VHH binders against Serine/threonine-protein kinase mug51 (mug51). Designs and how they scored, part 9

Target 1, 306 residues: Serine/threonine-protein kinase mug51 (mug51), of Schizosaccharomyces pombe (q9p7q6)
Amino acid sequence: MPALLKINKKKNGQTKIDRLFSKRRKTSLAIEKNHSKASMCTGQSPLNIISYNVPPLIVLRNKTIRNSIEVLVEEMFRDIQMRQQTNVLVAQCPRMIVETQLIGLFQSNYTSVAEELEQSIRTGDIRRLYLNRSDKFCGESCLILRPEFDKLFTYYLCKFKDQEHIYTLIFKLHKLLIENPLPSYTSEELKFNWEERRLLISMGFLILAGTDSYGISLPNLGIFTHILRNSRNDLSNYLKKRPYREVIESSLYNRNVSVACKKKNEAFFGWKFRLCDAIGAGLVDSFMTTCGRAFRLTKKGLEMKF

## First folded at step 25 (VHH)

Design y6 (from x2 with R52Y)
Fold by OpenDDE, last read:
Structure y6 (fold): chain B 306 residues (1-306), chain A 124 residues (1-124)
Amino acid sequence: as target 1 above (306 residues)
Amino acid sequence: EVQLVESGGGLVQPGGSLTLSCAASGFEFRYYMMAWYRQAPGKKRELVAGIYYEGDTVYMDSVKGRFTISRDNAKNSVYLQMNSLRAEDTAVYYCATDLHGFSDTWYEGWFDLWGQGTLVTVSS
């Protein structure tokens, strides 16, 4: 049996999932207090924009790229909306972010951290991943931290432990990526022959990004992309139904998504994760109103087919 | 119980049609890509058709235009409509999914849940 990625049972016997659910109760209480102001902004007119300078959706104590990814990953699971039956599935979701979420997170300050990101990629601390389904996520990349990346490779190696050729290939790839961390690779840099490269592509480890340019991917991103897609679709559909395609942040959080989840049997990422993604992907704009932060569906968000 | 159960196989004449069904149980079907594989006598198992979780499909070249893979998430089922059947389509057909890896690719090695198979015989 391929080693199920051991959900790191931290010491206190609570499954990572249980911890995720326990934190849910505390955040619900904080949202109740801000209910009174949200009702006034539901008027027949567009929300009054006070500023396009929006405070960060997530306040980072440490403004490093690494910490940003860690926090976003945490937010991915925070208040995740899912049925109990999907818990095991969600637990297997790779711990990664969409690169553009950093744009959503840092907004105007993104440029200041972009160099740090590139440096982190070059050092191998962070890996940029391309998605296999480029038809659905055109040009989008993900970011994964080295420990999580290595964990996934351990899984892959375990999966193919009885297939020497494939095991060796995966092992060599992993070694290469560790020893020579690059955002992309030439055929020469990969040091794989054509057949090996083709196999790695077919397996989902490599993406051809251009002429003799290979990006790194992972084969098991299906659950992530599924939930991401659902998350985007849900937000978009919700906003499409709102007056002027706008919503106040507090109203969004108070949305009874549980019913939607129950009806559709779908999982959605945490709200802050979703919003960072939506902003970064250009699906929604963020702005400040008298009622707080608000979001508007963009043309791109409107036209996007999920 | 986590399982795939194929049905619908049988004897059919060349040019005939057959619909295979695969019933899934024990997992969240809608999150998984599903595939039909076949293995002819003395040949390696090969991908016939695949369907992603969102409904996009892939086919081997020899069955394009003749076979159609579809899924019904409400019924936890995947189907393979086979038209214009040929003798070379004779094989045991297997339904498969990647239960643990959530692969976005159709590399056979990722598939870890298989049905028992259903025999399709195309003969005059």
Scores: ipSAE 0.745, ipTM 0.890, lowest interface PAE 0.6, mean pLDDT 86
Fold by ESMFold2, last read:
Structure y6 (fold): chain B 306 residues (1-306), chain A 124 residues (1-124)
Amino acid sequence: as target 1 above (306 residues)
Amino acid sequence: EVQLVESGGGLVQPGGSLTLSCAASGFEFRYYMMAWYRQAPGKKRELVAGIYYEGDTVYMDSVKGRFTISRDNAKNSVYLQMNSLRAEDTAVYYCATDLHGFSDTWYEGWFDLWGQGTLVTVSS
């Protein structure tokens, strides 16, 4: 089973030297000479693109997959105001990432990251999770580190401590996933009878992904997907209303501060977390301009409804 | 005071209609998916209809087209409009949510907050 999710082909994940050094740079510089920098930064004309080779949204000292997930998780709620600290969704949200955020984080270097990710899944250090509401997040998966994964199973076991049959089922599942970690399982590899597998599906632990192929999920991922949907809708709706569907980074940051004050009952992920997600999911592109880093809504981002 | 309170049950003739209401209190209602379950005497409790926080709905097969679940976040309430009622719909109806686990599946065992129930009887 492939490790990578379907990637938006417009972005072209592989390095292409000819495109990086195309005539577009010289054209962009010529346009700059004809316009004041202040005029281009106010949205009166399309942003003057210098390069599609952008610096990373997050600078990593340690580029291992585990550290990359840890850093992204640190960004989940970094921008939270004190009022939002008591929001029940923020407090209870599993600490995990969307797998494609690694594409947004590593961009042209993703090939090496993808290989390391698959190895980390097979050691059990990282767990790939599929979403129970796949009709809303088709083909998307999430990554969770072992400590957070085990913490969630502690909760599930505690909840059913007085229901021996259910407790034993969850206990056996957790033990199997820890001792024999795989990206997906056949019925023979799971060692549960048909009735047990149907129960695990209904509980939200298994997703049938095809003929005799099971993906792993968890029942409480709805908190994460709720905040993810809010974050994606907010960004896409904002960009749809902008001239040329683009915005410089500083303006987006200032807008996100304003939105947090106005939408006090809404939960959103932090700015860098949201941008890594949007880029990785192919909803926005990033590029450098004479006014700094900028983002533009893609065709996929314009057409998708969450 | 965290609770769910059902109302609107009663006796109705076959083919008739009832609207059930469930009032929520003591928690931020808009964050939670809500469900209606029912239990007939001697039978297991079963999911009738569910509604996600964003308004998407699910229904058991036997009630599709006859029952409609809806929510009003301003009133902290969820409703079940039951039309074309049949004798098989006779049951105690419960509303429920997963207050502490935030389950996004409809497995009954996840749900930790339940109302006391309202009886619906469909008879001539």
Scores: ipSAE 0.663, ipTM 0.864, lowest interface PAE 1.1, mean pLDDT 81
Fold by OpenDDE, fold request of step 29:
Structure y6 (fold): chain B 306 residues (1-306), chain A 124 residues (1-124)
Amino acid sequence: as target 1 above (306 residues)
Amino acid sequence: EVQLVESGGGLVQPGGSLTLSCAASGFEFRYYMMAWYRQAPGKKRELVAGIYYEGDTVYMDSVKGRFTISRDNAKNSVYLQMNSLRAEDTAVYYCATDLHGFSDTWYEGWFDLWGQGTLVTVSS
C-alpha cells in the first residue's frame, strides 16, 4: 500500500509554517534552559545569543520566488567543481529545491513571500512536488520551475517512446499539469482511470495524499533525496558532537571544506543550499552571537533518523 | 564496462534454499538502488525484491518472510537469499538498476541496466 502522505492541513488556523516557527521558538527556549543547566554543571557556557534575527544566508538581488529558487538551485550546484567524482551524480539531480529551503532562506520574512509562491504554483510557473519517500521526508515537498519540469517530462517521454501506452499516459499527465496546474488533484481532475492512476503511482508520478487526493511527484528523485539525506545526516552528526550542539558559522564552514576534501566519494550539495535546507527543515536554528552567525541543532535535528 | 552479472541459480528441491548474487561493475554501485526481478515461463516479469540506497528493502508479497535482499557496497554486489523455495518460484531471476533516472520507485520501466539472468528451478 503506498504510504498515504498525510498532508498536514491547516489545523487551528495556523499554517504549517507558523507551527514550525512556533515549535522552533519553544525548542530554542527549551534548549536555552537546558544549556543554562548544563553550564552550571559542566562549567561550560553556551554561545551568547545576541539575536535570533540573522542576516540571510544568501543575499538576493531580486526577492521574487522564482529568483529565489534559481539562486538556491545555483547554490545546490556550487562547489561541485571540487569533487569531480561526485559531481556527476549531483549534476544528474533535477534543478529543484526543497520547499522549506525558502524558509531557511527568508526565515522570519518567509510569510511575505508565501503568497507569491502559492500564486506561482497556481499559475503553473512553479510546480510543487511531493517526495515519494514520505517515510523519510515527512510531508516535505520540492519546488521546481516550469521549464525544468518540462525538461524532465521530455526525458520521461523519451525514455518510454517505444511503449505507446506508457508514453501516452505520461504525455496526458504532462498536458494535464500544464493546462490545469493544481497543488493536488482529485481522481476526477486527473481524468485517469483507476488502473492508470495506479500505474502513475507505481511509476512515481502520483502520490496518494489522502482520500481521492493525488499529489504530483517525480520518479527520478532518488539521488536527490539520497544526497539530501546525507547532507542532513552529516550536519546533524557534526553538531551532535559539538558543545551544546552549537557551532559558529566560520567553524562550520571550515569543517565543511575539510569534509569536502576528505570525503571525495560522497555527494553533497552546496554549502548554502544545505544550510538553508537544514534551517528550513527545522533541524538547525540560526542565531547571532558576538562571534557572528551560529547554528544549533534542534531537538528535531537530534531525533531525526536518516 | 557497465554491467550486472547474476549467479547462484540452479536446481533445487521444494523447501530448499538458494542465494543469488549480482555483481555490478562500471558504475558507483553505492548510489544506486538495486532490484531483483523474476520471469517465470509464460508469465510477465515481476519485482521480487528491491533495496534502496540506504538499505531499506521491499518485497513482493509472495516472497515476504522467505526471501531476503541485501547489498554489499564494498563488493559492489546485491544478493537474494531465497529460503523455503516453492515450485512457483521457478523463474529466471534478473538483477536490475536504474542508471539514469535514480528512481525511488520499483516500476520495471525505469530500470535500464539488467543482468542476463540466472535460472532458478524448483522441482522435486
Scores: ipSAE 0.651, ipTM 0.852, lowest interface PAE 0.6, mean pLDDT 85
Fold by ESMFold2, last read:
Structure y6 (fold): chain B 306 residues (1-306), chain A 124 residues (1-124)
Amino acid sequence: as target 1 above (306 residues)
Amino acid sequence: EVQLVESGGGLVQPGGSLTLSCAASGFEFRYYMMAWYRQAPGKKRELVAGIYYEGDTVYMDSVKGRFTISRDNAKNSVYLQMNSLRAEDTAVYYCATDLHGFSDTWYEGWFDLWGQGTLVTVSS
């Protein structure tokens, strides 16, 4: 398909322009007024859309679900500027993704991998987690790989090593989740009495999802949800202020530096992580323009508050 | 120095008011949810009020409408405004957070940083 190949060559040309734009901004601050004349893609006019068929935000050599999660996790803190306290924040944040980021990553190809995801959950290689603040993240779930999941349980067991009743309860839960992995559980499948289930709910390990349906959560997800909320609000608020609620990709990456200067001590995920989340959650659409890849706030993104 | 320091406790008559303060130091306060717990003599410690890092609040039923929790991230402080005080509000009040684990639930067992407490006595 010669037309498709020409489109691909145009996208490659836009990548070169994006790199030059980024490099010039870092090295040529003294000539900024003269260079503003050379860039016409500032968001003052509607972007000229040439295709809704966009290249992936992250190029995957290995398209398995496990590798997709690993690559997204690698992007979590790629752009964060480290401070002493921020280093602790990054170290303590669970390494996991929002499930719908896979929609943002695969886009139209997501359905081709959905069966693999469900199979991986049933083998226990991937754990689906629900958020304790589900009223803030309605209908959303997260995915965590088995090694990180087990590492967190090691922490929980260590914390309660001297409280035999609590330790035993957490140990039994971990063993059940490993040996009989399910996306959710009935009370019969859990094999805990009501008092034990109530305690596990209060601790943050179980969430009632229905009359007899329990989702699995973890108690220390607050830092993840904090950074997620900040990341979504920052992007949405930025786009709401623009005349056409749209932006080219290179301008977003430049904003990462500017936002750090204006909002000291705020933590955000890396941009590729954030954009996969925003697309997957339906907060933005992506498309190709004469100025390169761009994003536009959706009606959902305009109306939702986090 | 990593610590939480409560202040503002004292002796108050029924129907009176007090404001408790909790000053945090040695960590980045804005990233943590904060709680006030209380413990009356011979009773189990109980959650009074909590405030998430984004500002949403929770209250135990018996204090709703009478107590207000708030935070000031610029001053690294959390406050508990207590109005219409009753004898059953007599307790040592503690502020707390989960410094290491970043808990997003109010189960007391997760909290690993506690103040020394401030005594509130409500009596005639």
Scores: ipSAE 0.682, ipTM 0.874, lowest interface PAE 1.1, mean pLDDT 81

## First folded at step 26 (VHH; from y4 with H52Y)

Design z4
Fold by OpenDDE, fold request of step 29:
Structure z4 (fold): chain B 306 residues (1-306), chain A 124 residues (1-124)
Amino acid sequence: as target 1 above (306 residues)
Amino acid sequence: EVQLVESGGGLVQPGGSLTLSCAASGFEFRYYMMAWYRQAPGKKRELVAGIYWEGDTVYMDSVKGRFTISRDNAKNSVYLQMNSLRAEDTAVYYCATDLHGFSDTWYEGWFDLWGQGTLVTVSS
C-alpha cells in the first residue's frame, strides 16, 4: 500500500510558517543556552549573535514571486561551470525550486510573498509539485513556473508518442492542469477513472495525498531530489563537524569552493540555492555576528537522516 | 558505449539460487536508479526489483523475502540475488535504467536503457 502522503492541507499556512519561525527562534535560543554551557566546560565559545535579522542571501531587484523563483533557479545552476562531468546531470534537472527555499530566501519577510504565491498557483502561473519520495522529504513541495512545466509535459508526450493510450492520458492530464490549476484534485476533478489514476500514480504524475485527494507530481524529479538530498547531507555533515555546529558565511563559501573543486564527480546545486534550501527546510539557521552572516545546524538538521 | 549487460542466468532446480549481475557502462551509474524486470513466456514484462540511488529497494510481492537487489557503484553493477526459486520465476530477466528522465518511479515506460536480458529457467 503506498504510504498515503498526508498532505496536511495548509489551511493555516501562515500560522505554520510563523510557528516554524517561532520554533526556530526558540530552538536557536535553546541552542545558545546549551552552547553557553558547553563553552563553560570546553573553554570554547559559540559565535556571538548580534542579530537574527539577516540580510537576504540573494538580493532581488524585483520581489515578485516569479522573479524569486527565477533567481533561485539561476542560483541552482550558477556553480555548474566548475564541474564538467556533473554539469550534464544538473543541467538535466527541471527548472524548479523547493517551496521552502522561499522561506530561506525571504526569511521573516516570507509572509509578504506567501499570498502572492498562492495566487500565482491559483492562476496557474506557478505549479506546486509534490515530491514522489515523500519518505525522504516529508511532504515537501516544489514550485515550477508554467513555461517550464509545459516544457516538461512536452517531453513526456514526446517520450510516449508511440503509445497512444499513454500519450492521450498524459495529454489529458496536462490539459486538465492548465485549464483547472488546483493544488490538489479529487477523483471527480481529475476526470480519470480508477485505472487511469493508478497508472498516473505509477508513472509519477499523481500522488495520493489522502482519501480522494490527489497531488500533482512529475515523473522525472529523481535527479533533482537526489542532488537536493546530497546537498542537504553534505551541508549537514560539514556543520556537524564544526564547533558548535556553526560557521561564518565566508568560511562556508570557501568550503563550498573547495568541495566543488575536490568533488568534481558529485553533482551539487549552487551554494546559495543550497543555503536557501537548508534554511527554508529548517536544517540550518542564519544569524548575524560581528564577523558577518553565520549559519548553525539546527536540531532538525542534526537529526535528519538523508 | 552506453549499455547494460546482464549475466548469471541459467538452469536451476526449484528451491535453487542464482545471482544475476548487470554491468553498466557509458554513464554515471551512481546517479541512476536501477531495476530488474522479467518477462515470462507469454506474459507481460514486470518489475521484479528496483534500487534507488541511496540504496532503498522495492520488490514485487511474489519475490519479497526471496530476492535481493543490490548495487555496487564502484563496479557500476547491480545484482539480483534470487533464492528459493520457483517454476514461476522462469523468465528472461532484464536490467534497466532511465537515462533521460531520471524517474523516481518504477513505471516501465520511463526506462529507456535495457540490457539484452538473461534467461533464468527453473525446472525440475
Scores: ipSAE 0.706, ipTM 0.873, lowest interface PAE 0.6, mean pLDDT 86
Fold by ESMFold2, fold request of step 29:
Structure z4 (fold): chain B 306 residues (1-306), chain A 124 residues (1-124)
Amino acid sequence: as target 1 above (306 residues)
Amino acid sequence: EVQLVESGGGLVQPGGSLTLSCAASGFEFRYYMMAWYRQAPGKKRELVAGIYWEGDTVYMDSVKGRFTISRDNAKNSVYLQMNSLRAEDTAVYYCATDLHGFSDTWYEGWFDLWGQGTLVTVSS
């Protein structure tokens, strides 16, 4: 495929030195290639793009949607350093994903599994959730597996076990969501009176999406959205500071070690989780280079603040 | 060990100003949204103001423009600046958060960590 200039048509002019380091791969020249690779990968020149056909960030043996969500959840905290306060955050964070992470995970293969996802939502095996902070995550939804969803309702019911009216309301809601799973509901489908619906909205279980359309949310998603926002801002801000707004994957992993994120006392999701999210949300593009897999900030990623 | 402690309450005249403080200890304050509630005698406790972890704020209608909530994550503290005080603002003021559930809604029932309260009396 043509040089980097073809792929980056929006950049002004052609940089002559960008092509100097674009060499064919030769194993017999490993020492020379390593020196060229190191110079190219320091940000002196744009990365030499080989392909936009990128291997998956996570290799899946079982490609079902359910397993895909489970594997992504396993990546949520893989890179976190455990401290007393961080341990609480990890323990209390709902195990769920941003729906568009499936796009980041499957990439060109996503269309092949999209129907399975919708079927799983209709059976209630997977619940589509909307966020109570929709002003910060406009148009985004999350996916939670049935066992985690039920575990959260066990928590809500336990919390209000001595408040019969609230307990009964939450119990009825959970039962309805399990027995008649829909992505959203009308007031007729919910069969709660207006006062009950207002209370459920105030508690964070319902989001009014239109004149008679209610989306489902959960009230204890704040830590998930907080860590998600931190993770997106960290990546976006890092890439904004680079001359070509691009980075190789290994440099991201090493940046976390060399950047005092542990000293800042901030929590971030694991890198595989973060990168699937960034690709799926359209914040970065992924591609293969002579230096390995790399990412570049998109126009959307450049302009957004979460 | 894990607690919220309010301070700064007192007696003020109508039209006066007062700043309430809430000091947090025993948890990582930056991950939590914080709220000020108040309760006048014989009344239900009501949300006065709230502040999200990133600094966005909400206010009840009757205090909008008069009260300002702010936070200082370095000092693990949340503040309520109260200006143009009225007799109806007389109440015990509480700071609160949802320590165990990490709620992102302002429903009082989620909030499981509360301060002891600080009395504000607006009277001439």
Scores: ipSAE 0.669, ipTM 0.869, lowest interface PAE 1.0, mean pLDDT 81
Fold by OpenDDE, fold request of step 29:
Structure z4 (fold): chain B 306 residues (1-306), chain A 124 residues (1-124)
Amino acid sequence: as target 1 above (306 residues)
Amino acid sequence: EVQLVESGGGLVQPGGSLTLSCAASGFEFRYYMMAWYRQAPGKKRELVAGIYWEGDTVYMDSVKGRFTISRDNAKNSVYLQMNSLRAEDTAVYYCATDLHGFSDTWYEGWFDLWGQGTLVTVSS
């Protein structure tokens, strides 16, 4: 039975996002309690927190959702010295963001832009995509801008140009998504029969998100998720080895990618992109110290197995 | 040259074991998911097993517990260990990857690089 991505339905009137924030507050409080115990054991004191009001990682000139995505996309591979061998991954990686990166970007101000996001999805300017690897990225979604989305569909159509049935199916799907942009679709809204829907699921275009609820995905998101996974793992592993699982931002940027990582020729996202993701996903907390911005691995970040 | 070359096929008795190998060349093997497909006479090609970049694996139901897909990035190779072979496993086995799309799904149509295949015959 394909693991039904249970789209977290609004239980108790709280949006998925509200739950994320609520959980974060609880985890932050739990960390404060644990820090008092941890300082007793290692003779080292944790970083002195001066504020939880952290300046944004990325300064936006235009505080629109669209611009936010654009800027994050620009940060995807910024300032990363990648080996030439990874260029193929970079080139083929879809230009999109993890939706929760907006939380990382806007932090406490995210609520103010959430409505704009939903509106942008409804207008078709932005598409929400669910990840096919639900076993690794359960409940996570990505955001892609319409032009990039259309570009990918052009590729898909080209790929199947000699297969009339599949071509037509993909074409119809693309058309539907353009003409009726929704965050999810019923079978009736999709206007595909059961066999067609099954095929589209197999192809990676649709995800069953619930009873007669279909989310949109794309078949070639694997490279993005691969890089994302690597990026999360690297950051988490690094922080696990740090005292109190903390690091100053400047130290993080100056970190030489471990020789081991270099040897593996792995691809990573840029630091700002990664940090927005980590914060948004609740893997790390950000705070201000006398030495600048700092990050701490959360319990979630510690426990998460990528 | 960009290619996949299968080997290890042959005649085996029911209940026997066989290991298929696929050697990849001409591309950065470690960045690609790999799949084994098979095509029996008069039947459609079907996915047997897949392995992701990170080593996660997928199997068709009929081979679960009997077949194991693995990869060695240092050798640019993917393997299919087949145990407890049955007559129904008789097929040409193909190694495949998606070089251009980096699809994370196992729909046959995404795979654009195929080996020539290796014949596995399970017969008493």
Scores: ipSAE 0.802, ipTM 0.913, lowest interface PAE 0.6, mean pLDDT 87
Fold by ESMFold2, fold request of step 29:
Structure z4 (fold): chain B 306 residues (1-306), chain A 124 residues (1-124)
Amino acid sequence: as target 1 above (306 residues)
Amino acid sequence: EVQLVESGGGLVQPGGSLTLSCAASGFEFRYYMMAWYRQAPGKKRELVAGIYWEGDTVYMDSVKGRFTISRDNAKNSVYLQMNSLRAEDTAVYYCATDLHGFSDTWYEGWFDLWGQGTLVTVSS
């Protein structure tokens, strides 16, 4: 039985050794934990997620849809470095938003305001616009406030002031859209003959949205969609280069891609505008970490090219 | 000076080839759609080919498979490679863009910047 006792004493000695190893493991874990915290703020290790319940990117005191669009428009060019080339783009870019930016802005609260959006469209306060290149922006629409919408029609009318037939057509369209604002129109509601509707489609004012359903578009949205595409691609490419495809918010605000990319001069929207878009389009997820708010590229964001 | 300048027109035999070039200056070329239009004697100007800023292209039916539009943003230039030329391709060819409106449609009436044109004559 002395062999059994030695086995038990060996096991008891092993238990004492195990307790010492456990303490050393805890000490090693604490040291590794401290190094991991330091590296998380630099992006060397995965960020420590503390919540997927994220405060909004922009805190709204007035939560109306109209004010939400105004606030997003204020963010369009907040971070742009003014250069001669970008000044032209900023001046000429229509002031509007991608509709899904409201999802990025309101997140879980979006359902509670979606009815307000539809009502605002029917009052004519907000116009839903479809993009002429819908195959490049599949399923996406934009929102424009009435003052900017009317400003664009002033431009179109001025452009054709000496071409009576075209001027009259554009004038009648604008009058109809103001006096009977709808999200989309049937041929009966438009009150144009087929040849007039075909011309309006070719000019970029109408898009067929169904068998007898016309969506409204505008012909000069190319600069907005160009900057949007650049903004989406820049963010996705930047995140693809990171080890965990994630970044803290402050690191994005410190990034200035136009200066770092000497071979091309590209315009980008402001960061809060871009991030609301990226969340709403499903390109990134947002979450809270011990280093602050962070973003991670989704599968959609990894795979899509705009 | 803001301008578009076409070159490369001339006389060719049926079945021959030409390359038209359009050099842009005075604006940031890469932000714009570019188009080639042509006008034959006694006919209205018509879209031949267009190219979006990202490189996607459109063509009129009669030139598809024979003409190729391309762009080089480093040289601020758009090109029209014309192969298998026919007598009906005889026209003055113009490049164009919507400098002030940033149009994303091919309706001719939006385009406000045009080159002077280059004559292509296809004749035996």
Scores: ipSAE 0.645, ipTM 0.859, lowest interface PAE 1.2, mean pLDDT 81

